VHH binders against Citrate synthase (ctsA). Designs and how they scored, part 7

Target 1, 373 residues: Citrate synthase (ctsA), of Heyndrickxia coagulans (Weizmannia coagulans) (p27660)
Amino acid sequence: MVNTNQFIPGLEGVIASETKISFLDTVNSEIVIKGYDLLALSKTKGYLDIVHLLLEGTIPNEAEKQHLEETLKQEYDVPDEIIQVLSLLPKTAHPMDALRTGVSVLASFDTELLNREHSTNLKRAYQLLGKIPNIVANSYHILHSEEPVQPLQDLSYSANFLYMITGKKPTELEEKIFDRSLVLYSEHELPNSTFTARVIASTLSDLYGALTGAVASLKGHLHGGANEAVMEMLQDAQTVEGFKHLLHDKLSKKEKIMGFGHRVYMKKMDPRAAMMKEALKELSAVNGDDLLLQMCEAGEQIMREEKGLFPNLDYYAAPVYWKLGIPIPLYTPIFFSSRTVGLCAHVMEQHENNRIFRPRVLYTGARNLRVED

## First folded at step 22 (VHH; from s1 with S35T)

Design t3
Fold by OpenDDE, last read:
Structure t3 (fold): chain B 373 residues (1-373), chain A 122 residues (1-122)
Amino acid sequence: as target 1 above (373 residues)
Amino acid sequence: EVQLVESGGGLVQAGGSLRLSCAASGFTFSTNAVTWYRQAPGKQRVVVASITSGGYTYYSNSVKGRFTISRDNAKNTVYLQMNSLKPEDTAVYYCATRYTTWSPGEYSFDSWGQGTQVTVSS
C-alpha cells in the first residue's frame, strides 16, 4: 500500500489516474485499450478503427469507419497562419518544436475554446487528428525550404499522411505498414506525455494546451526520441560489423542503448517490435536491400546476449520508416501524431471527471532564513 | 567489380518450366539480397522475385505460386524456378542487387547482368 507520506521518485508505481482508456498489464504482458489487446487489434484493425474505439468507445463497422474517414478528410486543411508561423521558424528548428508551435497556434482559431463539453471536445479531437499530420509533414518541408504539400482527398488517412511526408503516393504495402505503425503507437496507458496532458487538463485548460504540453514532453530524448536515436546509430554504423562495434563500444562505456527494453515486455521482444520486424523483412525483400535488417538482427542478438534486453517498438520502427522514405527528424512527430487520439481521449476523460493534480514535495532546502533589516 | 551473369533462358511451351541462374561475383554475396527483374518488349522492367540474405522471399502477384526464388551462398548463385509458364511471362530476365544510399527511401542498383531471354509460346 502506497503511503501518501512517502516520496516516490518519478512517481514510479503510483496510481495517478482512474481511467477506462488504457492499461499496461505487466502480469499478462498485454497492452489494453478500451478492453482490447492492442496487439490483437493491430492484426486486423487499422488506425481509424483505433480512433473510433478510443473516442467513440466501440470498434466501428464499415459505415462508421467511412463516415469517420470522411469527417477527418474535411479537417486536413490548416489555417494559412499556421504555414506562416512555421515559415518564420529558423531552418535549424527541430520538427517537434514546429509541431509544438503549430498545435499551440491552433487554439487561437477555436471560437469555442472554453467549451469543454464532450461533443465539443470530440469535434476538436477530430480536427486535431485531421490537422496534425499536415503540420507534421509540412513542418519538415517548410524547414527545408520546400513548398508545402497539399493533402489528397482520394487517399486513405494513412496514405495521405505518408504522401504528405514523402511527396509520393505510397504503395499498398507501404500504406499498410505505415498504418500499422500508427496503430502500434496509438496508446500506452500513462506515459509522461499523457500524464502531462492530464495534469494540464486538470486545471480545466483547453485540449490544445494539453497537447502542446504533451509535445514538449514527448520531445525529450528519454521519451519520444528513441526511434530517431536508433536510426542515427544505424546510419553512423553503416555496416553490420560497424553496428556490432558501435554497440559493444557503447556497452563498454555503460551508455544506454536506445530501442531496447520495455516495461511490459521484459523477458521477450515487444510484440509490436516483432510486427515491425516483419514489416522490415517485407520491405527489404521488395526493395532488394536488407542491410538494415541484417544490422538490426545483429544488434538484437548482441543486446540479448550482453544485457538480456529485447527490442522495443522503436528499434524496428526506425528502419521501417527509413525504408518508407521518412526522414529521421519526423519519426518522433509521427509518433506524436499517432498518439493524438489517445491524448485526446485522456484529456476528454479528465475534463469529464476532473480533479486538479496538486502533489506535495519532500522539502530538502533551507529553512528559517530571514531578511536582514 | 560487381558482376551478375544470368543464364538458363530459352524457348518453352506454355505450361512448361525453366530454371534461371544468376551467378554473382565481385561482392559479398551472402550479405546481399538479390532480385529478379523482367522486361517484356515495349514494357517497363518490373520486379519478379526477391530473396534477402536471410532467405526471406518476395514474389510479384503475377508469378506467385508459379515461381520460386532460392539461393546457394556457397556457389554465389540465385535461382529462379519458373513453373507453369505463360506467354505473358515472355521477357528478358535480369538479376540485380541493391545497396542502401543512406538517404531515406533511396537505393542504388549496383550491377545488372546481360539478361537471359525467356520465350513462352502458345
Scores: ipSAE 0.441, ipTM 0.797, lowest interface PAE 1.0, mean pLDDT 93
Fold by OpenDDE, fold request of step 23:
Structure t3 (fold): chain B 373 residues (1-373), chain A 122 residues (1-122)
Amino acid sequence: as target 1 above (373 residues)
Amino acid sequence: EVQLVESGGGLVQAGGSLRLSCAASGFTFSTNAVTWYRQAPGKQRVVVASITSGGYTYYSNSVKGRFTISRDNAKNTVYLQMNSLKPEDTAVYYCATRYTTWSPGEYSFDSWGQGTQVTVSS
């Protein structure tokens, strides 16, 4: 039992929530989602399957999946006011900030905002799952003085999302790879953003507020910024030799290299990363350009040899997203979008079995100060 | 079209100095690494120095401590300051960049300049 009377910096190792949603099993090296290993699921299941599992508690059959997709498709459109608000942002704004704002604005359009019943929250979850991809994609377009892209109803959920980003209908391979990435990012126990969402939710605040807070959390470079950082390094290096040099230089300076290390997989590559690596291979083969793959492989080797560290999901997701034509500033927003279903599940669970989070502090400040007579 | 133009070469005595320039156009310079190569008569082209978009630098062992590579993104130019030149530094010097394309189906390419002759006399 954790001594609750002790200061635990960062709450490291502290059990903060009881949940049936997700668990990082470090002993068995599993990412458990509703009783399934996410890795196992990712081999055969798509993002909508995960959505159904997390929100409805079961893997959907084909009919259920189709119904879910149709439900989500009906929620793709966002209020014009959101587009207007986004259009007011400075062009220098980061898409994560735009996303935060967009999600926040959605709350004002919910006529049942104070209703926290399961069915109502579930409906909100589907609304958010439908709208957040739109906000993510169009935030970028708007910030770059482009016209917003309208969703396509004839595409799959993931294909439409990618389309809205790139303006191009994806190939089957691109769709498959992108969808898989959404699966892999979908849930991860109680990271800072999820914890933040639950903390906010614990006040019985609304789902939008919780997600808004989660966006703010995920924006931090210590949380969601790894995929962007990886691609920025690759973009800086441009060549295999350049990347080698870049990494060695950073290591010599004792700088943290983003894209390496994992909480569960300490002795080998994150299996999710391995899947993205395979995706990168496929895309590289298709377009005949394997430079990014070569660079990443070189980096992987260096980090293994020099630090004993292995790639995490972000390391190989980054170049995959690049190959898919996704701009770097959208990597984190896409990550958030993927995580939307998990966040909603956690918030819903919190609302259904709620206890307000109210920790105490180790006070190190001044005491007994008095005003002078 | 990606273009690189080398300049600044010439004849110099051993122990002398030269500053080479590589002017780049036709691509986003600030995002690309640039590498200086040299090729001596009858020899293979070899790397001399490289600088990434972020300013990380690499030098071959033969020129380390004598040559300095730098870049000016505002001018789309990379420089190679060559000090303490030796006869063995005599070569045609080339600058190059490798770039990847954004769109699927596009290939990565190496772009080279025409080179500039550096001759170091004994």
Scores: ipSAE 0.031, ipTM 0.514, lowest interface PAE 2.5, mean pLDDT 92
Fold by ESMFold2, fold request of step 23:
Structure t3 (fold): chain B 373 residues (1-373), chain A 122 residues (1-122)
Amino acid sequence: as target 1 above (373 residues)
Amino acid sequence: EVQLVESGGGLVQAGGSLRLSCAASGFTFSTNAVTWYRQAPGKQRVVVASITSGGYTYYSNSVKGRFTISRDNAKNTVYLQMNSLKPEDTAVYYCATRYTTWSPGEYSFDSWGQGTQVTVSS
């Protein structure tokens, strides 16, 4: 709550938007999505249930879910021109930059770009939800001089996405775990990327432009990439003893350690992290290799004992994605893909009840300098 | 590197029980997941049960409720208790450990034992 127009660096604590979509309830320790606790949703609902809830307003029945799935399947393919444009990128391009390019190019193929009516934006949202997984997976393959992996129409949304990434059909367990990760990442009030999308939308610019800006925001080191950083630490450490040494060393140097702490769940493990820890246990047992689980459990103990800090979602999602066969550079693009539904909902909400964001500055520079000939 | 010795197999009538052991030399099991596989004649090896270093267990659907995997770190041994045996459980049973190759989604095996034959008669 802000009582006056005062300088607040970083907008910390400023309530910048009205929304019916989500909020972080620190009093009741909940992430609220359209009135539901995200944790409750994640226990029994899949990603397409969340898509319907955020875009259509209700948890779908089975017929509605099947219809939604068929609608999205019609959007799995991207125009050949998107693949051609991505092929022109230097092979050194970061996957988030390729994603930004792909999303931006899609706008050029929309002949009704200036139409902000609800029904038109809803169709765009479904197109983006269908096409972004293809862009994410296949930009990676293109940047690594690999052939694109075509979508499989007989796979579910989440199974097809994982299939395009790895080139292998997932098992039922792998599909369920990946789908759950998309649910858990789907919406989170007003992070920088969502705020960026709403700022762009507030000018009455288009949904693609808003999402392009959101990709750029999410690439920033202070916003996205925590799960990449966690997996990089595990990979660098190689062993349980190595990871313990790495963490103790970082603690002694006061270095930031990604994967710990959360604004809502400050005094306990993030319950989303607990779900991913159970997923890691399942995958480790099925695969017969539990080194990553052992490393993560050791790190959890060290951080609790040394700093009173607890794992957040990214800490356990990172090794889960590794077990699913996902390359580290795709962790942030997959996060964005999951967040697409929330971003679309926010842009649509902004367009439908809009006021442009136009803040002021606190001027601290020189005054009254004279201009001479 | 690792030598694994499976034991405890034999001939048993349907409904009977056997307890298989997987003992290791050359390292300790306390830091590794251990998986029991079986291979019926003319078929590929399939997972039967697995136990992580921390004691989390997995069972294939065909053996849930009938088989129990456990570990005794003091004896450096993993056990598979097989109850209510059926003729379809007839196979050579193997234990194995795996290690991380540090390629996403890929793993390799440290070692396989010679296996122990389990034959369940009607």
Scores: ipSAE 0.349, ipTM 0.719, lowest interface PAE 3.0, mean pLDDT 89

Design t3
Fold by ESMFold2, last read:
Structure t3 (fold): chain B 373 residues (1-373), chain A 122 residues (1-122)
Amino acid sequence: as target 1 above (373 residues)
Amino acid sequence: EVQLVESGGGLVQAGGSLRLSCAASGFTFSTNAVTWYRQAPGKQRVVVASITSGGYTYYSNSVKGRFTISRDNAKNTVYLQMNSLKPEDTAVYYCATRYTTWSPGEYSFDSWGQGTQVTVSS
């Protein structure tokens, strides 16, 4: 049955899934994660606490967190074949394409791939959480003719991830800031990549395939990369006055300016952005160089005054990642790595209460064309 | 050329106070973060306190509550007020600024002066 009154381009506002995982509460200005306000979680909890909450259903106690840490530690290394496959990629390959390839190849090492039981999918989720940071960091090194960086036994999950990226052990401050960014990026209701993962999962396809599709979706120019775009603007501008000029020029041309606005926090600064702004202040003070902070504060003022718009998470996360030594091409892959736990939770939920997505079309093409005999 | 000159050091009894000054020529502090470091004999130079151009301050744990960093942009000077001094505060104190190199995580060209000696006696 075709109901033309129900055509909703882009599915804007369509409630496509039931979920216990998260939602964007625009009425109460909250990002809800398993019943908790994400902002409240981010003040006292780390990324592994969020992993346990999303995959096991509860904030972990000390014993549960220790067990989770040991479980993930066993999964940090990737099969040598992954490194070999990545080494065959052209050095011009896009980091998201390398990530997609690495995630796809992992499926080939899963001897229980057809088993979608909760316990088996949970084990896969932990494997992906352990291995994706390695793939992200070391695919970048391979593509840049650099030696892979192996994880260290004395570093936490987030410290190891940053270490693998930069080749330098992070300071306590750098680790805490990076870990917080992973918390803040971990889950966001039903963005295109999460929806893609659920669509794939709805066919009863595997978790790796769903995540492979999610990487592909996130690479799309209209989805991922806002934090990259913010840092590219800052880099292009070079100075506070340069950035002011750049923003005024974009405003005069009515061009999109990444890093501003959010569906939930429409009437104020995104509190996640505020947390990253404080992180930028801390890093700037410790490093003794606050040019990026000055530039970002000037841009915040211009956008508030000219458009009544406020920074979102990406606006301040971008210069924070720069201060942490993270190259711009890895901003989107790191976002995906953070989102891996949310994606896994969504795929598992879809598998456990499934209906295949089978939308229709409004046909607007030609009819009754004649086939020549 | 950028020059930073530290001053205000000296010998002081435990529990006493000193105010260090970091004066700049060749640029203005109003656009830069300034960081105080110290180096005790035979030890590495460590961060003591920092102040951003917007006035955000950072203090190491060993000096929180005792030291106050401030700036006077009209005089192009940053100060470190050191109260309740302890013998372990004995060190040469340096101020520095840095600038962006536009490589991720990399900063800076620093100008370091001779420093100013602070000696805290029992």
Scores: ipSAE 0.295, ipTM 0.667, lowest interface PAE 3.4, mean pLDDT 89
Fold by ESMFold2, last read:
Structure t3 (fold): chain B 373 residues (1-373), chain A 122 residues (1-122)
Amino acid sequence: as target 1 above (373 residues)
Amino acid sequence: EVQLVESGGGLVQAGGSLRLSCAASGFTFSTNAVTWYRQAPGKQRVVVASITSGGYTYYSNSVKGRFTISRDNAKNTVYLQMNSLKPEDTAVYYCATRYTTWSPGEYSFDSWGQGTQVTVSS
């Protein structure tokens, strides 16, 4: 008579944390960020506004935003030792593994690592926000035997990040679109990587360790990489008819198709996806090539008609990133870069009101084996 | 051979109007985005306006509200209606189509025209 009603595989449905940071309101179909609707924020606010909101508690005024931008600019460079360590990685290293290693090394340069006070963790969060884009962009260049691209201090946060990736200063439109993608990816309640970060933080381990674990979690193919997978399908298909064939083939084999469905937006297109679709239209018109847009619209229709499924953010973010000149292996690292602010907020919240996570097991293995001589 | 032919350029007074045409031979525009560029003397070629195969339009800030791009698929032609012309609109205007190279952020032209001169006098 074994009582298994307390065994919740995968913690499905378990409310593991209290938070003031965000939640997925499935009843009202909203993603709530510090009390605001993410969609309302994304219409008029940029990524640095979200950073201030998540870390400082308020949407910044102009002076506060300028101060934040200057603070982040001072953190764009990484210690030379990080570049050296990344240079030692095999050229076959996965970009997320390079990112994980780089974040881990940052901890070794923090002379106050044991101090978990709010103000010290806040400084760390700004250091991570400044340095992670450098690590992401330049680990890619190092792994491809290219010279690192140094940050440009006169570019905005998002423009500098895209510049370090592509080696080209973005246009105003490209900067606006990339910045918006960072807003839309910035925070999403308690995905596996955020939960992992809180689990590590609950031991009173440091912010860098929590983020290192979050990178590892996000690399897992059941968690991250949906936007990469979308773009890989588009690239494999090459044409509108090729993509239609690819999708019908996957549907006939009952394969999962990345880029569709969302926990909150089950019966309509994810409004974040709609924003990225408009961005894709703009980029397609500006550069005079709308093949990816045509392919994505065909796929949207097929999935709606065949499965009643609708695009999520990743479906349209993928071709937008492609149009911005971003190589596919950097899609997940950029997602992590955007999520860094949310992860930092969660770790700080965990440290400031902590209970260690100590789950149990249902033991089903051998018992009473003997140890002799 | 695939060819694009611009027409409709000329000399016009400030405040006037011109309609440029981009006609294709050897292929159709109905499945292609078409972009108008201009190159002023001593300047780089820049995007002026574009229209996707689905009809979404883009205009540079310098022409928004004054220029209108449209397509007539039955005539295999894309138009640029240029109103309230200014001397700074003086340039050679080119139409082009582009295609995906399957390298991130890169593309090449499928073809483009020889250009048509627009001169706006004060």
Scores: ipSAE 0.242, ipTM 0.687, lowest interface PAE 3.9, mean pLDDT 89
Fold by OpenDDE, last read:
Structure t3 (fold): chain B 373 residues (1-373), chain A 122 residues (1-122)
Amino acid sequence: as target 1 above (373 residues)
Amino acid sequence: EVQLVESGGGLVQAGGSLRLSCAASGFTFSTNAVTWYRQAPGKQRVVVASITSGGYTYYSNSVKGRFTISRDNAKNTVYLQMNSLKPEDTAVYYCATRYTTWSPGEYSFDSWGQGTQVTVSS
């Protein structure tokens, strides 16, 4: 008999879902995706490989990958109404809010919205994977009174996404690095946004609703905001010495420094972060500017020495995105975009084996109050 | 004032070697990346090689395996060892350093040298 009488704040440590999708193995220090180590996958596989793995259950062969890419390319366009809605937003709106709105609006265009069959949801997943990059990129452009950028069909999925953001065709290196970042962000067991998506899905609500909720969740600075925060710190500091000072100041004030610590990788640097660090080195060499690298390395050292903490993925992804020409407010939206495939997989799994999430509360409020006559 | 001075250029036969030097002054050299560029007649200036303060290197595809960039922080100098030179390597070679503009994806050049002429004869 499950002792249900214990309040567990934040549901910390509670097993809330059975899944075949992903697992954070803290014992073996692995992020497991469909039976594979994500780190191992990231060395040789691209984002579309991960997409196929998560949605179709297998690593694709070349033909399958090509077909997948073609399928996604057909879904790049968004209804004009999306652009119109985004244009109605105040210019001060954060791109995450725009993304939330955009994803929400897409639901209204689905003529089979109530159909939750696997094949239908799978189709939706591909639609979302195709359209979300567009919404992310063009939300920013619209909010900055720029003309929306049209997708390019001759580019890879990742290259097009980056292009839509920057307005420039990326180099091969830039494409590779950006794609890798998408792989690394693609899935992560049951974080708040994924849990939220499952909770929403458990009512047999539609995939769009679930993702909309997930966007809202990820927007929170305790969830998706770390990459932005890191780059903001770097930008504020502007120099290596400035960054050192900034970190020491924050530490003295017992402020949390974003970009450090990981639940799985407690005793070493997040391997994903290490990969992004290498990317940063490459980009620094290519462009002949290594200031951000120096700053980040200094910060890494300080945090190791002072707190015994190591960089997570966000810490080094942030300056990489900066060097790729990506504006800071799009870091979290890009993170969401990457996570789209995982979210869809979770929602689909929830729909296939559904039980409504309905927890109870520890009531600490008033009792026995009476209405005065 | 930041100054970069290139030297070591000259006339060399195909298959020969040259070593270019970029002497830097007016800034903390050890904390800056330096990049070699070249510009052939009638062509745009292109990146040849780059080295970060930490010693990470980049080479253009056209010079990989033939050119080596290195730095001596004690001398505030960056070197470009050019081996197996080809006529197509003929150009004015420049060295430059960049600074961060704090705009995403944007960089500016802090300083350029006057360049040194490299001519490779057939």
Scores: ipSAE 0.505, ipTM 0.817, lowest interface PAE 0.9, mean pLDDT 94

